# Miniprotein binders against q9bqp7: the designs that were tried, part 240

Target 1, 240 residues: q9bqp7
Amino acid sequence: VPQNWFPIFNPERSDKPNASDPSVPLKIPLQRNVIPSVTRVLQQTMTKQQVFLLERWKQRMILELGEDGFKEYTSNVFLQGKRFHEALESILSPQETLKERDENLLKSGYIESVQHILKDVSGVRALESAVQHETLNYIGLLDCVAEYQGKLCVIDWKTSEKPKPFIQSTFDNPLQVVAYMGAMNHDTNYSFQVQCGLIVVAYKDGSPAHPHFMDAELCSQYWTKWLLRLEEYTEKKKNQ
Short names: E, the ipSAE of ESMFold2; O, the ipSAE of OpenDDE; V2, 0.75 times the mean of E and O plus 0.25 times the DockQ between their complexes.

## First folded at step 25 (miniprotein)

Design Ln19 (at its last look DockQ between E and O 0.94; V2 from the best seeds 0.77)
Fold by ESMFold2, look of step 25:
Structure Ln19 (fold): chain B 240 residues (1-240), chain A 82 residues (1-82)
Amino acid sequence: as target 1 above (240 residues)
Amino acid sequence: SKIWVYVTITAPDPEKLYEIVRRIMRLAMMHGGETIYVEIEGNRALILLTLPTEEEAEKFAEEVRRLLEELGLRVTVYVERE
């Protein structure tokens, strides 16, 4: 009851990188199945207070932009985020999978924003890759696994029009990162594991991105919170 | 069980704002609380926290108000119950 049988790390797996670097980062396809995704678990277990803050923001935006204006705004934000992730995958992949749009993808302020972070990123092991925790029964799609300043991390890239100088400003992103980390560490499709996480918030105007590094201790703290959210989700589905 | 607290602050500039937010987060921890979410917009911040009891939440709220009054800054603290 007080301890989890599946810690964020796998004691049977080495935390030392493989001897040879792969020529291509892993990109395991996401499988459609009956088990929930990390984002679905988090979206369905928000507290009333989190919902209130999101609804307050939504109501303010609708008041300013109108309902149709808000719909257009959210669609544009989603498109910008998608373009950002596509650009990062192209930059971090040696195969140049996005050649035909590389110039346009590289012209965003978000890409300028992360340049100083990318200088510290190396040894890319996975990009846009599915993870599954077979015992805890959840799935996810992580953005990146790479070394950041010499530490192998699950890296989550986020776009923002407002500053996020504190990890508490990133809402449930830390839970998302540790959930991906725990799944990867216990997923038979991966032969290595990670002990650290990184959330990188990029800004539309090109201002320097905020990195939020999560060492093993901080990851363990958020892992406990993730496990509680997953338990809440499971209990809700049993009663529905 | 948990008591939810909302703190809103306005500071002269973002640098001062971030320092004040850090001080409030530390103060919450000393009362056994936890910072759940911080929203930053310009020189304004909203901090969502939990405290373990109504008594600790009230003590925290009073200390936050005194801190900001000492600094000559505006603050609103709302303690939510149940």
Scores: ipSAE 0.660, ipTM 0.888, lowest interface PAE 1.2, mean pLDDT 86
Fold by OpenDDE base, look of step 25:
Structure Ln19 (fold): chain B 240 residues (1-240), chain A 82 residues (1-82)
Amino acid sequence: as target 1 above (240 residues)
Amino acid sequence: SKIWVYVTITAPDPEKLYEIVRRIMRLAMMHGGETIYVEIEGNRALILLTLPTEEEAEKFAEEVRRLLEELGLRVTVYVERE
């Protein structure tokens, strides 16, 4: 049990959109500060076993591609991911007219992969928006808040060249999602709360993306794990 | 402390592989364990899981080996010792 327990959901907020909610998705800029990001917390609190698996993967890739080839590969993966997120932001943004969209960004296997998911996405509330948990002292940049199949979700878009048919294949992504949920639910910049999460894994070859839906119960379970990671991070920083 | 277990599987059919992975994950849960990570690449899968005790880890390992041997599949189960 976390020592510093805090609820993921805010009882003071309604799940119903207020009439005052802007028609335009929120895009709060991330402020550079001393507050750790969700990503930083997760990276610095990986288990030895998780680190081992990542290192093993890296070594294997270096053996296959060489060091320079691996650097190029990682750069390309990063670029592809960035382009994919930009394309999604463009698609999900009501202000961007089709004429302003770089058609080249839309012609990707990843975009094709998520088409069936996008059909079920509506009511976009936030895109590439910063969240801050003031009490627990962490920040993050979430990809999207929208309704998926009628349920308001924090949506995290991921690219992969490997199939990820299980939520456990997404590593710490569920923790990231619930961290964003908890922060948003208690961030004063937001008037609403989310109770669900969604991880979407898009594939380069255009094969159907895997959606990993997280209901309120599952989110609560991962939230407990997130709190433990956050405590571990805090303790490690005190000892440095 | 939790006991960490690595399971590697090779199957000829990806769909069969997914089924086997699910079965192993369920088996881990029945032993009071948790699946931490699943990696699937082609016809190979790696499962990282935890079990509550060394005894449960060994029982789990034996059951997994037996199950996959009966299916004629290649499996490696490694129980990390503290």
Scores: ipSAE 0.782, ipTM 0.922, lowest interface PAE 0.5, mean pLDDT 91
ESMFold2 (binder alone), look of step 25: mean pLDDT 83; pTM 0.813

Design Ln2 (at its last look DockQ between E and O 0.93; V2 from the best seeds 0.74)
Fold by ESMFold2, look of step 25:
Structure Ln2 (fold): chain B 240 residues (1-240), chain A 82 residues (1-82)
Amino acid sequence: as target 1 above (240 residues)
Amino acid sequence: SKIWVYVTITAPSPEELYEIVRRIMRLAMMHGGETIYVEIEGNRALILLTLPTEEEAEKFAEEVRRELEELGLRVTVYVERE
C-alpha cells in the first residue's frame, strides 16, 4: 500500500465524449523540466529479477549476433517502432490523412497486424500528447486516446517480435498506461477523463495483434503499483 | 518480503502451452501469489511469480510439479531463497 495514495480518477470530469470537441485530436507539446517522466521512473525502479531477465536476454542476443550485430539489431528495432508510431498517427489523424502519406509506411507487417484492432477504434481525442500530474510531479507522452469498442481508453501501441498473449508478457506497460491515465485525468490541458486502458502488441510478420484491455478495476490495481514505483523513485532521488 | 519463483514449461504446441500457463497463473493466485512476467518462446514458457511466504512458495512449487507430472509434462520450478 502506497504511503501517499492519490486517486486515479477525477470526479469533476466526465468519461463520455462530447459533441463540442474539435474535429482534430489534441497534441499537447512536451515540456522540458526537472519533473521525471513515466519511462524514467519505471527504468530506475526495476527489480533485480527484471534486470536479471533483461541481461540474460541481452547476453543471448550478443552470443547469437555478436556485439556489433546486436547494436545493429537494436537500432533497427527502434527504427521500426518509430516508423510504426508515425504510421499510426498518420492513420488516426485527420490532418495527417489530408496530407500525402508515404505508402511504404502503411505497408508493414506491424500495420497489417493491427488492422482488426483499428476497426474497433474511433473518436480519437488525443495523439502523441503530453500529460502532466502536477500533484504527483511526473510527466509523460501518451500515444493515443480513443474509443475502443465503445470505451474511451488510453491506448499504448507496441511492436514485438515475440508473442505477448498475456498482459504479464508486457513488463511495465500496464504501469505506463495507468500513469498516463492518472496524469491526463488531473491535467488542466484536458477537459475529459478516461477510465480504461488498452495495450496493443503488433507483430512484424503481420500476425493478429494482441489487445490487452484494462477496465477501471484493473487500472486501479495497476495504479497502486505505479504509485509504489513513483515512491521508490522519489526515495532514490533523495539519496542521490 | 515476497518469495520469487521461476517456472519453466515445455508443451507439445503453443496452444497447449498457453493453457498450461493460464493454469499455473491461476494456481499461483490460489496460493496468494502474483504472476509478474511471462516469456513465451515457441513451445516454451518462463513464468516469474511472487508468493507471500516460503511455505506458500514450496506448496505452490510442489503442486505445480505434481499437476504437470499428471499431464505427462516436464517442468522445472526454482524457488529463490532469500
Scores: ipSAE 0.621, ipTM 0.872, lowest interface PAE 1.3, mean pLDDT 87
Fold by OpenDDE base, look of step 25:
Structure Ln2 (fold): chain B 240 residues (1-240), chain A 82 residues (1-82)
Amino acid sequence: as target 1 above (240 residues)
Amino acid sequence: SKIWVYVTITAPSPEELYEIVRRIMRLAMMHGGETIYVEIEGNRALILLTLPTEEEAEKFAEEVRRELEELGLRVTVYVERE
């Protein structure tokens, strides 16, 4: 049990969007400060086993591609991910008129992969928006807040060359999602609350993306794990 | 402290692999364990699990080996010792 327990959901916020909600998705800029990001917390609190698996993968890739080849591969993966997120932002943003859409960005296997998911996405509330949990002292940049199949979700878009049919294949991504949820639910910049999470894994070859839906119960379970990671991070920093 | 267990599996098809992975995950849960991570590459999976005790880890390992070997599948189970 976390020593510093804090709820993921805010009882003071209604799940119903206020009629006054702007038609334009929120995009709050991320402020660089001393407050750790969700990503930083997760990276610095990985178990030795998780680190081992990542290093093993890295070593294998280096053996297959060489050091320079691996660097190139890594750069390409990051670039593809960035382009994918930019394309999604363009698709999901009502203000980005067709005129500025780089048609080339839309012609990707990843975009094709998520088409069936996008059909179920509506009511976009935020895109590439910063969240801050003032009490727990962490920040993050969430990809999307929207309704998926009629449920308001924090949506995290991921690219993969490997199949991820299980939520457990997404590593710490469920923790990232609930961290964003908890922060948003208590961030004064947001007037609404989210109770669900969604991880979407898009594939380069255009095969159907895997959606990993997290209901309120599952989110609560991962929230507990997130709090433990946050505590571990805090303790490690005190000892440095 | 939790006991960490690594399971690697090769199956004839991705569909069969996924079913086997699900079965292993359920089995771990029945032993009071948790699936931490699943990596899939082609027809191969790596599963990282935790079990509550060494005894449960060994029972789990034996059961996995038995069930998957009976199916003619290539499986490795490694129990990490403290």
Scores: ipSAE 0.737, ipTM 0.910, lowest interface PAE 0.6, mean pLDDT 91
ESMFold2 (binder alone), look of step 25: mean pLDDT 84; pTM 0.824

Design Ln20 (at its last look DockQ between E and O 0.95; V2 from the best seeds 0.80)
Fold by ESMFold2, look of step 25:
Structure Ln20 (fold): chain B 240 residues (1-240), chain A 82 residues (1-82)
Amino acid sequence: as target 1 above (240 residues)
Amino acid sequence: SRIWVYVTITAPSPEELYEIVRRIMRLAMMHGGETIYVEIEGNRALILLTLPTEEEAEKFAEEVRRLLEELGLRVTVYVERD
């Protein structure tokens, strides 16, 4: 168990979605800070086994594509992911007519892949919005907060060329989701809180995306693991 | 400390593969273990797990081998000593 346990939910904050009038999704700007990001914490606390698996994948790709080919591949994958997120923000924003970016982004396999999920998404409360845990001292940038099948969720969108039918196929993504959730629930920029998470993996060929729903119990289990990773990160920085 | 275990399997179809992966994950839970990562590529899967002790890891490994033998399928189970 973590030595510095802290609750994921804020008992002094309402979990009811109608606590405020939703009209425009929140988009809190990310501020430069000495406080570590969620992704930095996770990168700095990877196990030997996680590093081994990532290096194995990298080696296979370099053997197939060459070093320059691999660099181009990873750059293209990053751009595809960025454009996917931009397209989803446009689709989910009521200001889409004033903020249209690139029409070609809306006509992609990834967007087709996620359509069946989007039918179950409503009540968007935040898009591409910064979160800060003011007590545990970490920051992040969440993709979306919205209702999924009637449950308010922190939603993380992922692109993938490989099937991810199990939540265990998403590596540290569940930790990322609960870290954002905990931060949002204790961030004074937000007047509401969220108890559920959702990871949506979209596929390049348009195949139906895999949703990985995380109820409050599962979120609490991953929250404990996140706290351990944050403790590990903090101890490493004390011993630099 | 926990013991790391790698399981590699090949199945005749993705449908059979996913079911076998689910069965292996349930078996790990019965031994106090946890599934950390699952990589799917075609009809092959790599499963990374932790088990609480070397004794439980070896029992899990033998049960996985028996499961795949019963199904007539190949499996590799590697128990990390470090």
Scores: ipSAE 0.695, ipTM 0.894, lowest interface PAE 1.0, mean pLDDT 88
Fold by OpenDDE base, look of step 25:
Structure Ln20 (fold): chain B 240 residues (1-240), chain A 82 residues (1-82)
Amino acid sequence: as target 1 above (240 residues)
Amino acid sequence: SRIWVYVTITAPSPEELYEIVRRIMRLAMMHGGETIYVEIEGNRALILLTLPTEEEAEKFAEEVRRLLEELGLRVTVYVERD
């Protein structure tokens, strides 16, 4: 049990969007400060076993591609991911006129992969928006808040060249999602609450993306795990 | 402290692989364990699990080996001992 327990959901916020909610998705800029990001917390609190698996993968890729080839591969993966997120932001943003959309960004296997998911996405509330948990002292940049199949979700978009048919194949991504949920639910910049999460894994070849839906119960379970990781991070920093 | 277990499997097809992975994950849960990570590459999977005790880890390992041997599939189960 976490020593510093805090709820993921805010009982003072209603799940119903207020009629005063702007039609334009929120895009709060991330402020660079001393507050750790969700990503930083997760990276610095990986288990030895998780680190081992990542290093094993890295070594295998270096053996296959060489060191320079691996660097190029990594750079390309990051670039593809960035372009994919930019394309999604363009698709999901009501303000971006079709004329400003780089048609080349929309012609990707990843975009094709998520088409069936996008059909079920509506009511976009936030895109590439910063969240801060003031009490627990962490920040993050979430990809999207929208309704998926009628349920308001924090949506995290991921690219993969490997199939991820199980939520457990997404590594610490469920923790990232619930961390964003908990922060948003208690961030004064947001007037609404999110009770669900969604991880979407898009594939380069255009094969159908895997959606990993997290209901309120599953989110609560991962939230407990997130709190433990956050405590571990805090303890490590006190000893550093 | 939790006992870490690595399972590697190869199946004839992705569909068969996914089913086997699900069975292994359920088996771990029956032993009080948790699936931490699943890596899929073609027809091969790597599963990282935790079990509550060494005894449960060994029982789990034996059951996984038996299950996959009965199916004629190759499996490697490694129980990490501290």
Scores: ipSAE 0.812, ipTM 0.934, lowest interface PAE 0.5, mean pLDDT 91
ESMFold2 (binder alone), look of step 25: mean pLDDT 85; pTM 0.836

Design Ln3 (at its last look DockQ between E and O 0.92; V2 from the best seeds 0.80)
Fold by ESMFold2, look of step 25:
Structure Ln3 (fold): chain B 240 residues (1-240), chain A 82 residues (1-82)
Amino acid sequence: as target 1 above (240 residues)
Amino acid sequence: SKIWVYVTITAPSPEELYEIVRRIMRLAMMHMGETIYVEIEGNRALILLTLPTEEEAEKFAEEVRRLLEELGLRVTVYVERE
């Protein structure tokens, strides 16, 4: 149990956007800060078992590809992920319809993979937008806030070459989603809040993406785990 | 403190594998355990879990071994002591 519990939801904030809100998705710029990012907190609080599994995977890849081959592989995976996020932002943003789109950016197995999910996405409220939790002192950059099948979600897009049919296959992504959710719900740059999360795993070969929907109860369970990771991070920094 | 357990499974097909993984995750919950990570590669899975005590971890491990033996499938279960 975390020693410094804080609620994920803000009871003083509406679940529904105000009709006077801008119709263009929010894109709050990420400002340089001395407070930690969600991804930094998660990276620095991995268990030794998770570290061991990652190191085992790295060594296997190096044995198969060689050191240079592994470096090229990881660079390519990073670029594919970046291109995927750029493509999704273009597809979901009304502002991009006024500019020439890069047709090569829209051609990928990953985009094919998510088509059936995109049919159920509407009411985009934020894209690639910064969030900050002033009380708990962390920041993040969320991918998307939109309705999925009628429910407003923080949506995180992930690329994968291996199947991720279980939410447990997504490592710390559920913690990342709820951390963004908690920050957004207490960030004065946002006039609304969100109670649900969605992790969408897209596949390089175009196979149907796996959606992992997180209702409010599941989000609350992961929020508790996030608070423990943040608490662990803070304790480590007190000893530096 | 938590007891870490690693389960590796090979099944005849991905569909059978996923069902077996779900059954193992349910067994872990029955022992007050938690599934931390699931890796899927073809017909093989690695499941990383925590159990609250060494006693429950060993009981869980034995139940998993019996389940897979009854299905005629290969399994390894490693219970980390430290």
Scores: ipSAE 0.690, ipTM 0.891, lowest interface PAE 1.0, mean pLDDT 87
Fold by OpenDDE base, look of step 25:
Parts: C-alpha cells; structure tokens; sequence
Structure Ln3 (fold): chain B 240 residues (1-240), chain A 82 residues (1-82)
C-alpha cells in the first residue's frame, strides 16, 4: 500500500463536457523544470527483472544487427514513432486538417493499422498536451484525450514490430497512462476528468492495431502501482 | 518478497501460443501470482511472473511443465531463488 495515497479521480470534476469547452483540442506545452516526468520515474524504478529483459533484448539485437546496425535500427524506430505521432496529431486535429497534410505521413503501415480504432475515436479534447500533478510532483506529455467508443479516455499510441495482444506486453505503458490520467484529473489547466485509458499498439505492416482498453477499475489498480513506483523514485532520490 | 518466474514457450502457431499464454496467466492467478510481462515473437513467448512464495512458484512451475508436456510443446520454466 502506498504511504502517500492520492486518488486518481477528482470528485470535484464532472465527466460532462462543459459548454465552455473549446472546440479545439488543448495543447499545453511541456515546461522544463526540476519536476520528474512520468517517463523518468518509470525508467528509474524498473525492477532488476525488467532491466534484465531489456538488456537481453538489446544484446540479442546487437548480435543480430551489429552495434552500428542496432544504432541505426533504434534511430529508425524512433523516427517512425515520431512520424506516426505527427500523422495522428494531424488526423485528429481539426485545424491541421486545413493545412496541407503531408500525404506521405499518412501513407504508413502504422496509420493503416489504426484505421479501425480511429473510427471509434471522437470528441478530441487534448493532443500532445502537458499534464502536471502538483501534489504528487510529477509531469507528463500525453498523446491524446478523446472519446473511444463513447468513453472519454487518455489514449496512448504506440508503434511495435512485435505483436502485443496482451496489456502485459506493453510493459509500463499502463502505468504511464494512469499517471497521465491522475495528473490531468488534478491539473487546473483541465476542466474535465477522465476515467478510462486506452493503449493502442500500431503495427508497421498495417495489420490491425491492438486496443487495450482500461476501465476505471483497472485504472485504479494500475494507479496503486504507479504510486508505489513514484514513492520508490522519491526514496531513491533522497538516498542519492 | 515475491518470487520471480520466467516461462518460455514455443507453439506451432501464434493462435495456439496466445491460448497457452492465457492458460499460464490464469494458472499464475490461481497461485495468487501476477503476470508482469509477456513478450511475443513469432511462435515464441516469454512470460515474466511473480508468485507470493517459493512453494507456490514450484507448484506453478510443475503445473506449467505438465500442461505443456501434455500438449507436446517445449517449455522452459525458471524460478529465481533468493
């Protein structure tokens, strides 16, 4: 049980869109500060076993591709991910639809992969927007807040060359999602609340993406785990 | 402290693999364990789990081995001992 319990949901906020909600998705810039990011917290609090698995994967890839080949591979993966997010932002942003869409960005296997998910996405509230949890002292940059199948979700888009049919295949992504949810739900820059999460794993070959929907109950479970990771991070920093 | 368990499986098809993974995950839950991570590559899966005790880990390991042997599949189960 976390020592510093804080709720993921804010009882003072309504899930109902306020009539004053802008038609344009929020895009709050991430500010550089001393506050740790969600990503940093998760990276610094991986278990020995998680580190082992990542290192094993790395060594296997280096053995297969060589060191230079592995660097190229990682750079390419990063670039593909970035392009995918840019393409999604363009698709989901009403304003960018008016700008000359780089048609080349839309012609990717990853975009094809998520088409069936995008059909169920509506009511975009935020895109590439910063969140801050003032009480728990962490920040993050969320990909998307939108309705998925009529439920308002924090949506996290991921690219993969490997199938991820299970939520457990997404490593710490569920923790990232709930961390963003908890921060957004208590960030004064946002007037609404989210109760669900969605991880979408897009595939390079255009095969149908796997959606991993997180209901309020599952989010609460992962929130507890997130709080424990945050406490571990805080303790580790005190001891350094 | 939780006991960590690694399970590696190879199946004839992805569909069969996924079903086996689900079964193993359910078995872990029956032993009050948790699935931490599932890596899938082709017809191979690596499952990382935690069990509450060494005893439960060994029971789980034996059940997994038995299940996979009955299916004629290759399985490796490694229990991390403190």
Amino acid sequence: as target 1 above (240 residues)
Amino acid sequence: SKIWVYVTITAPSPEELYEIVRRIMRLAMMHMGETIYVEIEGNRALILLTLPTEEEAEKFAEEVRRLLEELGLRVTVYVERE
Scores: ipSAE 0.827, ipTM 0.939, lowest interface PAE 0.4, mean pLDDT 92
ESMFold2 (binder alone), look of step 25: mean pLDDT 83; pTM 0.814

Design Ln4 (at its last look DockQ between E and O 0.97; V2 from the best seeds 0.74)
Fold by ESMFold2, look of step 25:
Structure Ln4 (fold): chain B 240 residues (1-240), chain A 82 residues (1-82)
Amino acid sequence: as target 1 above (240 residues)
Amino acid sequence: SKIWVYVTITAPSPEELYEIVRRIMRLAMMHYGETIYVEIEGNRALILLTLPTEEEAEKFAEEVRRLLEELGLRVTVYVERE
């Protein structure tokens, strides 16, 4: 159990945005500072077993592709993810003044893959927006806050060449989602809160994306694990 | 105090693989364990789990091997010891 427990939800804050709030999604800029990001905390607190699996995968890929081939493969995967997020931000943005959309961004297997999910997404409140937890002292950049099937969620978009039919296939993404959720719920830049999370895994071949919905109870369970990872990170930094 | 267990499976099809993975995850819960990570690649899966004790881990491992043997499928189960 975490030594410094803090709630994920803010009882003083509504889960229903004010009708007078702007209709344009929030996009809070990320400030450079010395406090850790969610992704940094998670990377620095991986278990020995998880590091072993990652290293094994890397060595297998290097054996198959060579060092230069592996470097090019990872660069291409990163670019595909970047283009996917750019396309989704464009699709979900309500602004009519947007410049010409790149046809290649809109024509991809990943975009085809998420179409059935997008039909259930509405009420976009934030896109590519920074969050900060002042008390717990961490930052993040969330992908999207919107309603999914009537429930307001922090939504994390993922690309994958391999099937991710189980939430356990998404590694630390549930921790990432709840960390963003907890930060947003206590960030003064936001006037509302979220109680649910969603991880959406899109596939290169256009196969239907897998949604991994996280209700409030599941979010609370992962929040506890996030707090432990954050404590572990903080203790490691005291020794450096 | 956690015991780490690795399970690898090869199944005849992805559909059969997913059902087997679900059964293994349920079996882990019956032994008070937790599924940490599931990697799917074609017809193969790797499942990383924790069990609370060596006794539960060994019972789980034996039940998984028996389940897959009854199905005629290849499986490896590794229980990490320290």
Scores: ipSAE 0.628, ipTM 0.872, lowest interface PAE 1.2, mean pLDDT 87
Fold by OpenDDE base, look of step 25:
Formats: C-alpha cells, sequence, structure tokens
Structure Ln4 (fold): chain B 240 residues (1-240), chain A 82 residues (1-82)
C-alpha cells in the first residue's frame, strides 16, 4: 500500500462536458522544471528484471545490426514515432485544414493501422498537452484526450514492430496512462476528468492496431502501482 | 518477496501462441501470481510473471511444463531464486 495515497479521480469534477468547454483541443506547453516527468519516474524505478529484459533485447539487436546499425535503427524508430504523433495530431486537430496536412505523413503504415480506431474516436479535448499533479509533484505530456466508443479516455499512441496483443506487452505504458489521468484530473488547467485509458499500438505494416482499453477499475489498479513507483523514485532521490 | 518466473514458448502459429500465453497467464493467476510482461516475436513468447512463494512457483512451473509437453511444444521455465 502506498504511504502517500492520493485518489486518481477527482470527486469535485464532472465527467460531463461543461458548456464552457473549448471547441478547440487544449494544448498546454510542457515547462522545463525540477519536477520529474512520468517517463523519468518510470525509467528510474524499473525492476532489475525489467532492466534485464531491455538489456537482453539491446544486446540481441546489436548482435544482429552491429553498434552503428543499432544506433541507426533506434534513431529511425524514434523518427517514425515522432512522425506518427505529428500525423495523428494533424488528423485529430479541428484547426488543421486538409490542405495544411502533409500528405506524406498520412501515407504511413502506422496511420493505416489506426484507421479503425480513429473511427471510434470523437470529442477531442486535448492534444499533446502537459499535465501536472501539484500534490504528488510530477508532470507529463499526454498524447490525446478524447472519447473512444463514447467514453472519455486518455489515449496513448504507440508504434511497434512487434505484436502487442496483450496489455502486459505494453510494459509500463499502463502506468504512464494512469499517471496522466491522475495528473489531469487534479490539474487546474483542466475543468473535466477522465475515468478511462486507452493504449493504441500501431504497426508499421498497416496491420490493424491493437487497442487496450482500461476501464475505471483497471485504471485504479494501475494507479496504485504508479503511486508505489513514484514513492520509490522519491526515496531514491532523497538518498542521492 | 515475490518469486519471478520466466517462461519462453514456441508455438506453430501466432494464434496458437496467443492461446497458450493466455492459458499460462490464467495458470499464474490460479497460483496467486501476476503476469508482469509478455513479449511476442513471431511464434515465440517470453512471459515474465511473479508468484507469492517458491512453492507456488515450483507448482506453477511443473504445471506449465506438463501442459506444454502434452501439447508437444517447446517450453523453458526459469524460476529466479534470490
Amino acid sequence: as target 1 above (240 residues)
Amino acid sequence: SKIWVYVTITAPSPEELYEIVRRIMRLAMMHYGETIYVEIEGNRALILLTLPTEEEAEKFAEEVRRLLEELGLRVTVYVERE
């Protein structure tokens, strides 16, 4: 049980859109500060087993590609991910006219992969927007807040060359999602709350993306795990 | 402290692999365990899970081996002992 328990959901906020909800998705810039990001917390609190798995993967890739080849590969993966997010932001943004869209960004296998998911996405509230949890002292940049199949979700878009048919295949992504949810639900920049999460794994070959929906119950379970990771991070920093 | 268990599986097809992975995950739950991570590469899977005790880990390992041997599948189960 976390020592510093804090709720993921804010009872003072409604799930119902207020009449004052902006017609334009929120895009709050991430500010560089001393507050740790969700990503940083997760990276520095990985278990030895998780580290082992990542190192094993790295070593295998280096063996197959060489060191330079691996660097190139990682750079390409990063670039592809970035382009994918940019394309999604363009697609989901109401302000961008079709004419302003880079057609080249839209012709990716990843975009093709998520088409069936995008059909179920509506009511975009935020895109590439910063969240801050003032009490728990962490920040993050969420990809998207929108309705998926009629439920308001924090949506996290991921690219993968490997099938991820199980939520457990997404590593710490569920923790990231709930961390963003908890922060947003208590961030004064947002007037609404989210109760669900969605991880979408897009594939380069255009095969159908895997959606991993997280209901309120599952989010609560991962939230507890997130709090434990955050506490571990805090303790490690005090000892440094 | 939780006992960590690694399971590696090779199946004839992705569909069969996914089913086997689901079975193993359910089996872990029956032993009061939790699946932490699943990696899929082609027809191969790596499952990382935790179990509450060494006894449960060994029972789980035996059951997994038995199940997969009966199916004629290649399996490796490694119990991490601290």
Scores: ipSAE 0.711, ipTM 0.902, lowest interface PAE 0.6, mean pLDDT 91
ESMFold2 (binder alone), look of step 25: mean pLDDT 83; pTM 0.809

